# VHH binders against Probable E3 ubiquitin-protein ligase RZFP34 (RZFP34), part 29

Target 1, 302 residues: Probable E3 ubiquitin-protein ligase RZFP34 (RZFP34), of Oryza sativa subsp. japonica (Rice) (q5jl96)
Amino acid sequence: MGAMDVQLESTAVQHGQAKINVEEHALVSLLSDEKYATEKTEDVDPDDYEKLEEGIMQYGCAHYRRRCRIRAPCCNEIFDCRHCHNETKNSIKIDAVKRHELPRHEVQQVICSLCGTEQEVRQVCISCGVCMGKYFCEVCKLFDDDVSKQQYHCNGCGICRIGGKENFFHCSKCGCCYSIVLKNSHACVEGAMHHDCPICFEYLFESTNDVSVLPCGHTIHVKCLREMEEHCQFACPLCSKSVCDMSKAWERLDEELATISDTCDNKMVRILCNDCGATSEVQFHLIAHKCQKCKSYNTRQI
Short names: E, the ipSAE of ESMFold2; O, the ipSAE of OpenDDE; V2, 0.75 times the mean of E and O plus 0.25 times the DockQ between their complexes.

## First folded at step 17 (VHH; framework vhh_3k1k_2)

Design w11 (from u21 with S111T; at its last look DockQ between E and O 0.39; V2 from the best seeds 0.00; counts 0 for: unsure alone 61.5 < 65)
Fold by ESMFold2, look of step 17:
Structure w11 (fold): chain B 302 residues (1-302), chain A 125 residues (1-125)
Amino acid sequence: as target 1 above (302 residues)
Amino acid sequence: QVQLVESGGALVQPGGSLRLSCAASGFTFSDYGMRWYRQAPGKEREWVAGISYSGSSTSYEDSVKGRFTISRDDARNTVYLQMNSLKPEDTAVYYCARDYSVARAAEGDTTFDYWGQGTQVTVSS
């Protein structure tokens, strides 16, 4: 709770620019800050504004700060959130045939935390007028008072994301929102986010774990890439390209091979460089072969 | 606990140069990209530059393109911002942050890293 309080204070400037009138006419994924921030400021009755802010950050569960609970469409019970439901109804302690997850897009009813009114999913309580989540997405049925996360809905992904829409772009070929840092330089791999991690085999698009976009454009969980590197595996499991800058490792290999005088002038081999794709004819060496074009030792004999 | 410590801010004349550093701890630095932001008095914090985890991708906000250069040194767990041809409009507190290559889903109790104190850059005659 202390972390979220500090985080809210540090993002106050971003909150002022990104105010979206989500109560009026717009789907969150299509809202522009410029358009709806202006309307929100000028049209708000002071008493209505006070109701909208009542109880902000004071309700919710360990997963969300929000001013509503949900009626689970799958079992018709009330929970603080979808994750609270899943922890209760999908635990190992429950008979496997009865385990289930809450289908979040099927949520139809919410319960206001301040007055207890049960209603259809919408941002504002029809009875007491309180805003049940400062961030609200009608498509995802998401309420969240903690706007320091800078949530937005991505139509291309079909889900809400965090980190501010201006800091990401949706790549339709890769099928996900990537950091703007990658916009003009990532290798664009069809459906890059719509496969299982090649190390742990969890589906990447739905994963809650951080994901790396490799220089080759393939994707792996951050933790799985770290484990791979800790075991000295520096080639992409899918395409064999180096996952990081190997120049220091190649320099050390140059030094090591220079001290091993194993000169046999009789044999040339053809190699394919996994990093640049070039083929070369080089002298045979027992340990490693260096690409003539890019100087990488990430090569294979052909 | 993730810690990001910015340094190198100073008072400089217009047209001058300055190099900012951001020392990172509490996470595996080489796993993540890094970003620089800045915040002038009375203005919102704005993105300045970013670099991918591998260093193979960089990007810059339009007003600093060609004047600022982001770089990283994974051996020192440090990201740098070299600022050249400084203008009075560059006056701000500069902050660094982790860059997430893929936007995280808006699920559960995910939180952002805390902002550091930043480092003050002042460009005046």
Scores: ipSAE 0.717, ipTM 0.869, lowest interface PAE 0.6, mean pLDDT 82
Fold by OpenDDE, look of step 17:
Structure w11 (fold): chain B 302 residues (1-302), chain A 125 residues (1-125)
Amino acid sequence: as target 1 above (302 residues)
Amino acid sequence: QVQLVESGGALVQPGGSLRLSCAASGFTFSDYGMRWYRQAPGKEREWVAGISYSGSSTSYEDSVKGRFTISRDDARNTVYLQMNSLKPEDTAVYYCARDYSVARAAEGDTTFDYWGQGTQVTVSS
């Protein structure tokens, strides 16, 4: 009974080091001369221009690339940004009574990161001449050297947004900047963004997470909407309207219900459609009732 | 990683038609609206068209209204731009991007849009 020594020839898979030639795609920073309201750069001496750009993108914190720090008006301490302040002051190490957020609009003093000069909030350092943020908002006291975000201040929102002003419009009724895609088609809901997400309960208006505007006009985080869909929840948590086109699902349901023997008593029930608001009288069914107006199965008995 | 791959660009005569495609990956396609942009030589990138995540809403730049149609196929993770009655002025590199339904706050290190490499559309006699 011969023990066949299966010599497992260890084929040395020569890991060919694919030299990923990281071709330095030179990010041709298309310096789109977006007219930032640069103060009329009068003939800024080339020397002055170099000073303005000194240290660009080299300073800041995890939140912003900027060449200044802020003096917090609430506690008179210096922080790299509002978020750094808030993280520090709301730490579990801080007495709950002493916890507070920085009022962004009340910042009056900044410290230049290059020369250390403390001054009133301005884009340019009065001492060394450095630009402290390529993007600067006087209202929000926001500095950011990374303009790739296409920051803009929305007067209607009262805060700075990203994604380019031309791509959004401010809806005064909804109280937020919506995509231009929605300009003529969205359902306006008063204060639609001035509430918490119905799923995760995070405040939506200042959220850095992606937010969806549902067909009903209510708003929800994209991730939360996805979670709902993964759990086969297709009704708005706030108004019960369908959050997507369910027509194909309803057609399938028609087919399924057609296979189920009408064993139900000739009981009639009154239903309300969550999608169109119509009331109908329909034959009782154990599984679902179809709206007689819009054909939706998103209905409830009344 | 989010990837967008534009295709369908070609040389066409004035009055011709072209259909662009953008294949999306690395995210749940159905959760986002989509946009088309174009950039002509020596010009800034401009918005062309957009479609909501549900497909129920579409919008167009004024110069392309009535000529261009944006559509989506969620099963294929693809957004399309049907371009009819093409003009020399439509010559550009066309890009697709995600549509954010709501403008995000300029808070923290937020990333902006993802773009593809673009597809060249040339309208010439």
Scores: ipSAE 0.822, ipTM 0.929, lowest interface PAE 0.4, mean pLDDT 88
ESMFold2 (binder alone), look of step 17: mean pLDDT 78; pTM 0.787

Design w12 (from u21 with S111E; at its last look DockQ between E and O 0.07; V2 from the best seeds 0.00; counts 0 for: pae O 3.6 > 2, unsure alone 64.1 < 65, placed apart)
Fold by ESMFold2, look of step 17:
Order: structure tokens, then sequence, then C-alpha cells
Structure w12 (fold): chain B 302 residues (1-302), chain A 125 residues (1-125)
């Protein structure tokens, strides 16, 4: 029998949105055998598929869905996932010298959520035959049933990422996978992703939260950038360059200053532009000084 | 609920022009970059163009460089794709999506955007 692409019955009630349930998407992927390449490519065995799908999306923790738990190599206790361990063992309430994170690459044992068998790390349970995670990475010891996140392992990062490998590239200087939108045009800051967010101080490289790459090449969480903007902070916390296109704001400031008397004793001041780095000698103004080179008002008196 | 609605697709002659729009809702549009993809029958969805959240970076698939221009209007929560010098191989359903500047680490419960219906572009005589 050749390749069979099973069509799932769907009673779509609404137009305009072809929404695929994660369970249906996962089933179609498994029936195509692409996730389980160790099986033969001809005619799938229905009993094997039924075992692989048992309990899918029904197990795991608040962090994500998987069908196993882990034995922490660092403290020999069982946790639902690495984040569950870290919340318990690396919380701020723990003495700083005792705090530790679970070393993900050192996990050696997992416990099947369906049958309880503890075993060496593998995708399919040796006892009951269930798939413990539709996505599986042997390097990261990562199990995840929700493949709609499009997980992949990045060798350059050494950890798994989400969002689809084809949508990103690994920048070795910045130290992370960036959107292909940035491939030829980002300001490349060495080690930009191997630091804490300058606003919330959480490590960016392993963050599961969205991260922005600023026009200057520095990085912060999307939420933290929004908080900055809500407080009218539009300069990068690390280098003072503008975080966005300020042209409209500068045009508005031009208009406002044009209505103000400029009778400041014809005093000249020297300014440094934070956006282009140029120094200029300009007429003193009580409100703002404009860079003569790039026309930005993101300047300071020197 | 996050929703992305594509529009502006039409039948057009080779060499013609067309402007696509993508109206976004359910998230803070100015926080995110945006991308356009296209999918011809029987082919995988392929990336076409992208724009960063600030608008300071744009990027294009090689076959559309110089012909297509992506732009954004944050006041209208809308991304545009201006397509000039259209060719028969540009025939596809076009979709927009959020651009995530950095691939997030795995191991998390993350809200996920789903594909919309898209807008059909057909280039033929």
Amino acid sequence: as target 1 above (302 residues)
Amino acid sequence: QVQLVESGGALVQPGGSLRLSCAASGFTFSDYGMRWYRQAPGKEREWVAGISYSGSSTSYEDSVKGRFTISRDDARNTVYLQMNSLKPEDTAVYYCARDYSVARAAEGDTEFDYWGQGTQVTVSS
C-alpha cells in the first residue's frame, strides 16, 4: 500500500479560519511516520499508532504537556519538568549558595506517566510502548507533546528552540537564533543574548518569553521594552541609542520649538548625539538640542 | 484572540502590481515584527518578506527582492506587501504572521498563532 494521507473529519462551523486542533495536527504527523523514523515506511500498524497516541496532551505540568517525569541528576528527586525543579530548588527563598538549576543535558532517567516505569531516556516507553513526547530531543532530554510550537534543536545554541528552524538563523556572535528578517541587517553585538535582560534581570538566552532585538543590536524582553515605552523611555538602557524610529516625534518637537522664543543670550553649547555619535555646537535651548548631522533630538550637553 | 486577516489578493496580468494588507488584532502590534509567507498548491509554505517591530530591518526572499516591498502602519495595526513586476511563479495564497525576533527556548506553555485563510494571488494571462 502506498503513502496514505488520512483526512480527518472536520465539521468547520465558521469561515475564514482553518484552525487545526493540536491533537488532530499531531495525529496527522504521526500517521505520516515522519516523527518516528525508526519504523518502516510502509503501511502503519494501527496498534502501534494507538499506543503512541495514548494519553497525548493529557499529561505534564503547568509548563507544558509531556508523558513522562524526570529524575533530577543534581538532587535525585523526581519532578514533572526542568522548570518545576528550578521553581523548587532555585527560588529566591533558597539560600543563594544552595540554589541550583537542573542541568538538562545530564538527565539520565525518566518515568513514564502512563505506566510508571523508570527507564533511561528514550522517546518510547520500554514497558508500555507509549510515546512519552511527540517532540523528542536526545541532547536536551526534552519531551513535548505539543508540536504546534515547531520545536527544533539548534546545535549552535546547544538547546532546543521553538518557532520552526526555517524561520531562524543562528548568529554565532550574538549567541542565539535570530529571525531570518534580521539575517543581513541586524547590528551584530557580540554576546548580545548571553546576558540578563537589562530591565528585569532574567537571563535572556534560555528565556521562554519573547525577546526584542533593538535597532542598536542590544536585547531585552518584549514585555520589558513595552514597560520602558509606557514610561516614555525610548533610549536603549545599555547604549542610549533610540529603540525605535523617532522621526515623527522629532518632527513634532520641531513644530513645538518653532513656537517658542529662542532668545537665550545667543549662547552656544556642545552636544553629543546618542544616535549617531556626532558632536555639534548648537544654539542653547531650554527644551532640547538637535543633532546637526542626523537631526535627532536624542542628545546630551557636554 | 490573536487574529490576522489577509486581503487584497486578485487575478493580475504578468508584470502587474498588487498590494496586500494584513489586519492584526488580539495583541500589541507594535511589539512584534511581521512576516509574509506564500503557499502554492502542493508546495510547502515559504517565507517571502519580513519587517522588524521597529521597522528598521526588512528582509526578502531572493526571488522577490527589488519587486516586493513590506511596510507597516502601527496606527492601523496593519502590514502591507506591495508586489510589483508580478510573475506567474508568484501565484499562491499569501499569509501573514508575527515575526519573533529571537527563537524562544523550548520547554514552555506558549500561546501560538494559527494560520488564517490567506488571500489568493493569481498571475496569468
Scores: ipSAE 0.761, ipTM 0.888, lowest interface PAE 0.6, mean pLDDT 83
Fold by OpenDDE, look of step 17:
Structure w12 (fold): chain B 302 residues (1-302), chain A 125 residues (1-125)
Amino acid sequence: as target 1 above (302 residues)
Amino acid sequence: QVQLVESGGALVQPGGSLRLSCAASGFTFSDYGMRWYRQAPGKEREWVAGISYSGSSTSYEDSVKGRFTISRDDARNTVYLQMNSLKPEDTAVYYCARDYSVARAAEGDTEFDYWGQGTQVTVSS
């Protein structure tokens, strides 16, 4: 009855204090003197400059860093931003009949967060001289101290966008700002962005989620497109065209079909290619039919 | 977390060639287009080239057209910039970033665009 002394060697886990060298990533705020159309800051007295910058990034809400609040024109209440308003007024606690959204373009009054002065919509407080938003859009009544987003107003869209004006162009036909990469190559679809996403049914034009422009010109959320691909859905939900280059997939399918004995009856079928629009007459196959023009298997019997 | 790591920067003579690489992680690389930017000393950052998420579309700044080629390898999560016929004016720190096919609305706390640390390209005799 030998007592096996299980010497539990207490392996002293030396908690190596990983000194997280918090390298102070000096946010070199590249003060790119982007000439925001600041009114010609005439020789703004250094004292006036300090006043303009007072409280920068210290005020606002979860949505925006700003040094003003808005008076909602719809209900005459004060909110930090239109999103705060909309969240409050569309809450389950609010009677359905009283639910409403803030009309952003109709905002006329703002309240300075530093001194409390209520005034007409302007970038600078008329009382204390503070800049209420480093980015300011008179049309959208948008204030934001965080200019890292590279905000710009698109007259064609009628709203402010992010990502830098130089990186995008407004397509009047598609009704949105597209990447400059797509300027000469995208398929223009009338009102392409003025629709709901075909997958999640969220409205695309003002979506904060990333949107893809498909080769067919239709638009979809990036995440929704990825979900489609993960489920082996490679046809546009709107027009049935392939959403990506399927050439390699078609080649593989050629190889697979070549191994399947032609036991199918000498039945001919008429097919329409979803990718190129060509009609073909082909031998019936149980699995797939190949377009005779573009060699795509994205076809349907007609 | 999105990470972009630029590499391949070097000192080259005028007329020389260089290939830059940008390794991407922290997101699905194939879902996004990619861009190259450069910033010369004392100048603002400028757009250089872009490629769509599918690779089917490319665009270039006018000063680099015919000399630079952007390409991507989705299997390696890498975008490249082949630079030929380099000029002293091409001296800059080169950065890569994601290309958004559609400009996002300035609504709420939208995610900032990610940049790498950049890679130095110097063109000198």
Scores: ipSAE 0.856, ipTM 0.946, lowest interface PAE 0.4, mean pLDDT 88
ESMFold2 (binder alone), look of step 17: mean pLDDT 79; pTM 0.798
ESMFold2, look of step 20: ipSAE 0.756; ipTM 0.897
ESMFold2 (binder alone), look of step 20: mean pLDDT 79; pTM 0.790
OpenDDE, look of step 20: ipSAE 0.030; ipTM 0.351

Design w13 (at its last look DockQ between E and O 0.38; V2 from the best seeds 0.00; counts 0 for: unsure alone 62.5 < 65)
Fold by ESMFold2, look of step 17:
Formats: structure tokens, sequence, C-alpha cells
Structure w13 (fold): chain B 302 residues (1-302), chain A 124 residues (1-124)
């Protein structure tokens, strides 16, 4: 048996812009990402290839495109997915003592969408041979036919992520997968992803909303950072460092101060720069004080 | 409705230079980092360079380090790739993409789709 993934490496599936048809690329991707038993050397039959791809993207629910349903280990009922279960069983309309979430790691039985066979969690149906999810993670019990999301499992996070494993790295101190752009330059803050957003108070690690990693290494939702900036708040709520490049804003402030006379001359104050940490002794102004080292106006009197 | 439009690709002699541009719309550009990728004939798309939303972090694939420079202009909603000392192995279609600082859980929204890209050819 040769399960070789050599013939179609030139084709990207992420955007449906593959140079070859989707079924052939999907089979190559499936063999490279999934568990398959190796028994004997055999040639690939086109009919066997079509069985693995039968029904791809045609089954599932609003949350996932996949070719199976799950038996909930908590209540022994069948649902299209974990989220469908939670929407039904853990809503505010349900008696509080009966509300529960589906324990994703305890799922042990799936139901093939094509033939209806119920079986232990495996990628391929033992009865009809269909692949039930082009992406499959045995740890998360996750099936997903939509591989354009570029799913991968992160052992450090303990869950599956999207966006392609080559685009991220796991920082054990910060406790999450960060963009590779940050790998050699992020300010590493212990447990940076294991706290509530300082604006909306939602726990960041479990959030489905986008998260920004600030230059200081602290974290906040993208939308909450934008709301801060819309209210002219440009300092980190936790450490007061500037959240963005303020150099043009500082230059504009230079020009504004130069066009008006400061009437509080001859008074000196000592300041601490929130951005660079330097102390300076500067002339008092009614409006702002400029750090002599880094030229930031993000300063306070000490 | 995110749209990313790459431009600036051309035919260039080895050792030459090009500047690629990526114009962004359909989202608040300053909220997100940006990345460049490339795909040569018969090869998979590969990451080339990235820049954080604030511009404070940049990163490069080893083979382009020192030759390529990524930059952003938030006033023009544009990310750039300045490519110097071009080599024949840099021949590819170049694409830009939005950079997410933190990887989403697999139960989140889909990623943005690729644009058409811009062709860079380095040949004598």
Amino acid sequence: as target 1 above (302 residues)
Amino acid sequence: QVQLVESGGALVQPGGSLRLSCAASGFTFSDYGMRWYRQAPGKEREWVAGISYSGSSTSYEDSVKGRFTISRDDARNTVYLQMNSLKPEDTAVYYCARDYSVARAAEGDTFDYWGQGTQVTVSS
C-alpha cells in the first residue's frame, strides 16, 4: 500500500482556487492530515476516492460542514454538533438545574450522515466508507469539511485553532497561539491570554472575538481597543504604555504648542515617561509635558 | 466584505528592485496586522513577511531577510513590500493577507479569502 501525498502539493485549497479539481486535492489533503490504516500495498481506485469525498460540504449545520452527527454523552440525544446541543440544552429558557454544556472531550459516538450508522469516533464510516470530516482531530472530537479555515491542533492550547499552523506559534508564558509576526519581538507577559478583557470583562482565552496583542504585551479585544481609541484613550489600561505609534500625534502636538504661548513659564516639574520609563525635568505646561528621551507626551508628574 | 488588491508586480532582472502594494478595504485597517505570501509555479503558497497592527513588530522568512522590507501606511490603508536584490527564485505570484495577532479557536469564523495576487518575474 502506498498512501503517497506527492502528486498534488502544488494546489492550495484555502480559497477554492486550486489548479486541479477539488475532489483530487481533497483526497491528497485527507491522506496527509488523517489516520488511515496501512494493511497492504494496493493501487488507488477512482471509485474508492469518490466514496471518501461523497457528500463533502453538503451535510452539517449552521456551525459546521461535516458528514456526521454526535451522540451527546451528557443526555444521550443526537445533535448536529456541540453548539446545536448547547443552544438547545443550555439556554436561559431551560430549567436552571437541567442546563448543561456538551463535554466535547467525552464524545464517543458519531452517526454517519450518509448511511446512518452509529459508531465510535473515527474519521471514516465503518459501514459505507465515507469520510465524515476532511479535518479530523481525535483529541477535540472535531470534524469539519471546510478546510479553507486551515484548522490545526495546538497541544499547548489543548484545542484546535484556525488560520494555519505555519502562521502561528504557541507562547507558553502568554498561554496562547500568537501570530508568527510576533515571535521574535512581542513583549512576553505571563498569562497574557488568561485574563478578562479590561474593557468588556469577557475572558479572552475562550473568546471568539478577535484579540489584539498590544506593544506592551497586554491583550484586549480588537473592538474594545477601537472603542478606546474612538474616545481618545491611547494608553494601555493596565500599564499606561501607548497602544499604537503616536509619533505623528506627538508632532502635531508640537506644532499646536508652538502656535500658542505658554503663560506658566519658569516652573519646572519632574516627569516619568510611561512609554520609555525615563525621568526628565522639564518646564511646566498647562497642556502637556514632553519626554526628553523618546519625545512622547505620554508622561506623568512624579 | 474584506477586499485586498495587490499591485506592483513586474518583470525584473536579477539584482533589481520592486515595490509591491496591497490596498485594503472592508475593515478597519489599523486594527489588524498584514502579511505577504508568495506562490511559485508547482509549489505551495508560503509566508514571506508580516507586520503587526501597530507597526512595532516585523518578521521575515529567512530567505528574504535583509532583502525585503514590509511597511504600512494606515492613512492610505496600504501595506508595502519593498523587494531588493531580487533573485530568480523570488519569481512567484505575491499575495497579501490580514494578520490576526491571536489564533482563533476552530469553532470561530472563517478566514479571509485570497485576492488575485501580483506576478513578480525575475529573469534575464
Scores: ipSAE 0.693, ipTM 0.874, lowest interface PAE 0.7, mean pLDDT 82
Fold by OpenDDE, look of step 17:
Structure w13 (fold): chain B 302 residues (1-302), chain A 124 residues (1-124)
Amino acid sequence: as target 1 above (302 residues)
Amino acid sequence: QVQLVESGGALVQPGGSLRLSCAASGFTFSDYGMRWYRQAPGKEREWVAGISYSGSSTSYEDSVKGRFTISRDDARNTVYLQMNSLKPEDTAVYYCARDYSVARAAEGDTFDYWGQGTQVTVSS
């Protein structure tokens, strides 16, 4: 019973070092001269301009690139940003009674990251002349050197948003900035964004996550909506209306039901359509009932 | 990684038609609305059209209303821009981007992924 020594010839796969010529795609920073209302730096001495730009994008925290820190008005401690404060002060290590959030609008003092000067909230350091944030909002006391976010302050929301002001409109009824795509077509729901996500229960208004506006006008995180769909949940958790166009699904269901003869005993039932609100009297079926008005199967017996 | 690849740009005569396509990858296409932008030489990028994630809502810049139609095919992860009655003023590089239904708070990451664009030239 001969032990066949299978000489595994270790074929030395010559890893050809593909010299990835990292062609330095020169990020031509298209300095789009976005006229940010920078004060007409027209007469800014070239030396002053260099001072303004000193340390740009080199300072800050995980949340913001900025060249200042804030003195928290609530606890008089210094933090890199509001989020750093809130993460620290709401940690499990902090007594629940002492937990608190930074009131962003009440910030009065900032510390320059370059020279250490503490001053009133301003865009420019009064000591060294550095710009402490290329984007600056006096209302939110927000500094950010990363303007690629296209930050803007929405007076209606009372907070800074990203994505460019021209791409959004403030809906006063819904209480949020919606895409310009929805300007003439969204279902207005009072305070639509001033509630928690119906799935994850996180507050939506200040969400950093993507939020969807459903056809019914209710709002949900994009990720949460996806999770619903993956679980074949296609009804709004708040109002039970379909969250997407189900017409093709209903057509398939028509075909399936046509093959199922289980019409129990000529029993009629009253149904309410969740999509159109119509009531219908239909023959009882074990699987589903079709709205006689809009043909939806998103119905309930009443 | 999010990728958007625009195609279909060409040289056309005034009054002609063109259909642009944008193939999306690296994200769940059906979760997002889509937008078309254009940038003419020496001009700023401008919004042209948008479609919601469900496809139920569309909007257009005033200059293209009645001439352009945005549509989507979720099975193909593609958004389209049908351009009819083209004018010399429509000459631009056309870009597609994701549409966010709600503006995020300023604490978020970078806003838009852009493709390389596709050149549309309308000339006699």
Scores: ipSAE 0.695, ipTM 0.890, lowest interface PAE 0.5, mean pLDDT 87
ESMFold2 (binder alone), look of step 17: mean pLDDT 79; pTM 0.801

Design w14 (from u21 with G50A; at its last look DockQ between E and O 0.06; V2 from the best seeds 0.00; counts 0 for: pae O 10.6 > 2, unsure alone 62.2 < 65, placed apart)
Fold by OpenDDE, look of step 17:
Structure w14 (fold): chain B 302 residues (1-302), chain A 125 residues (1-125)
Amino acid sequence: as target 1 above (302 residues)
Amino acid sequence: QVQLVESGGALVQPGGSLRLSCAASGFTFSDYGMRWYRQAPGKEREWVAAISYSGSSTSYEDSVKGRFTISRDDARNTVYLQMNSLKPEDTAVYYCARDYSVARAAEGDTSFDYWGQGTQVTVSS
């Protein structure tokens, strides 16, 4: 009984992959408060400008290019960034009871990477005058010299995001930022991102990996979705709805089933469609049952 | 399948200009930001420019600011890099990438899932 490898050529319906890159970069653009426009750009002494840019992109860690380290408020130790902290403190070498994450919003002290001065969280070092991050978010205490990420702070999320503020919108119901492409087309699910990925079990809301919003409104990592597709898994792990347009696949299945002799007994079965929710009574088939409403083969016997 | 094909690379003199093109296929081009990277001989790949999906936002690496301009034509599924006032230091293979921001600053570059084959730009007297 040869497993018909239905090579479902998943026409990757380019669902607007809202790549929610949860990178916490709040660029407080000093520019938006209109009031500071009129103060004379006092000729920042060319010397002061050079000081601000000293060591740009030369410091940091694997996560951020930044010219400061943080003192962790939870353990009073110094780390390059919150990710470095979390990787260290959640290592298998650490007693499970002592494992913890850095509360990013509670960071109060930073250490300048150039001069070693420890100070309150500010964008500029009070001692040497260096800018410790071109992107700086006072809320998230985030520093990053790499502005190519187009960091912005989302007040709705309470964290910094990447990809440019204009490219995303905050959905209050879903509780997260989505691509502007999805603004009028996404299925709103309450707390859609406030759960673990159903495949890799990483928490999605704070994930730095790209997240996809499925047609059903559930969310999954883009990489995990691709892995599913590679394994011909096209049903949502959470609700069993099709994760892409399967219409062409169903048409092919129609053709294949038409070639298979109706040797099955005139047994009628009741089926539930996972895609449209309709129930149908259909002739029993060994391979698949077609929904009589939406014509999907994503059905189960009930 | 997602494909990116760079073109326009050439040998130019210092102070010259060049326009690179990247033709995209296999995805909805208008839904994605695009980026240019370059890799000089013996150096790591570095970011050069980025453009948002709408084209409303652009960003540049500091060494190319004021000289390079990134733009896009959604009707042609193409992103461009206009390079002016070219310098010998701009000599590199230039790559186009679909913008998917992976927070891994590992080795200085954001990890992109799709890259072109690159186009060679040589600036020499």
Scores: ipSAE 0.005, ipTM 0.270, lowest interface PAE 10.6, mean pLDDT 81
Fold by ESMFold2, look of step 17:
Structure w14 (fold): chain B 302 residues (1-302), chain A 125 residues (1-125)
Amino acid sequence: as target 1 above (302 residues)
Amino acid sequence: QVQLVESGGALVQPGGSLRLSCAASGFTFSDYGMRWYRQAPGKEREWVAAISYSGSSTSYEDSVKGRFTISRDDARNTVYLQMNSLKPEDTAVYYCARDYSVARAAEGDTSFDYWGQGTQVTVSS
């Protein structure tokens, strides 16, 4: 159990709706966050409770519903959030020498949306007592009233994630939080999440777009993988291994090749299988060549 | 809009079996894994089972392992939960949800999928 550094003795400071009983069992194998909470007591001032909920979901910007704005230390201007700052100050429309981003960890001052008091980063306004974000992370300086996102902070990633801590595990080798369904079944690739998507060139680690983990362990945006598949590209852009189970497609190809004439019986070619790495010498065919070791048609002539 | 509709809940005797279904729409079902959760009266919602987007990997909460089986049918956009050897402690409203292979960053306009109405499972004599 923990306590947060909050000036009010009786606050309902909680991290989101993701606090469930299953979370305790999952922590046995994970590094636990050292967190503190002030317990609610019968001597809690009723006005403090009413103020904590005042204005919830009524303030913020397109990026967050929250009850504070930020002072940007880089340019000393006030913005609704760091994304609003970056959209204004780091767009291509801004003179290149003046472009800059606001790193999330550098925010030091917030402005309460209800009373206008500027203060150091804290969840509860020191002046009027409102909760400025139902979800609050001191590390990321993140305030968000919309706890339906099930935000949590991952120490391994160093940033907050959404979707509920109990649903994920941090893989230190791959460098990111993966679905717990992959815990015992994913291929570990060093730094798998610390590169740009090979299709759209967005950096994957901080992307808000969904990411797939391929059978080979490489990663790509879900939408980019679908685009590949729509164009019949079923090989990983990084290592050429098949992106999915192709056994039914190979079986169908076996049947189709059995029903057509081969026009050159004595021509042999050397092939490399992209799925298993074996080389084979096989009879030339106009359509496809089958790996003799793993039966894949994901092959190339060498 | 993402929509998830749970069905198949019923009253059943201890030791009995049920099969739950979750019909999905509003997204490309085969791109995503799926999960089942449950919430008993007075308790927090808890994770039960998950299946990867390919269907090749599954994971279960310890108390249901060996008794429950998650499966998917991509042609019907449906995930199933086969529940065997039911116990009174399995009494709950069961919900399905979309599972993401990689946790998304908590940055800006990112939202969690909405819960459906769930389906009630009651295990009693």
Scores: ipSAE 0.712, ipTM 0.862, lowest interface PAE 0.6, mean pLDDT 82
ESMFold2 (binder alone), look of step 17: mean pLDDT 78; pTM 0.788

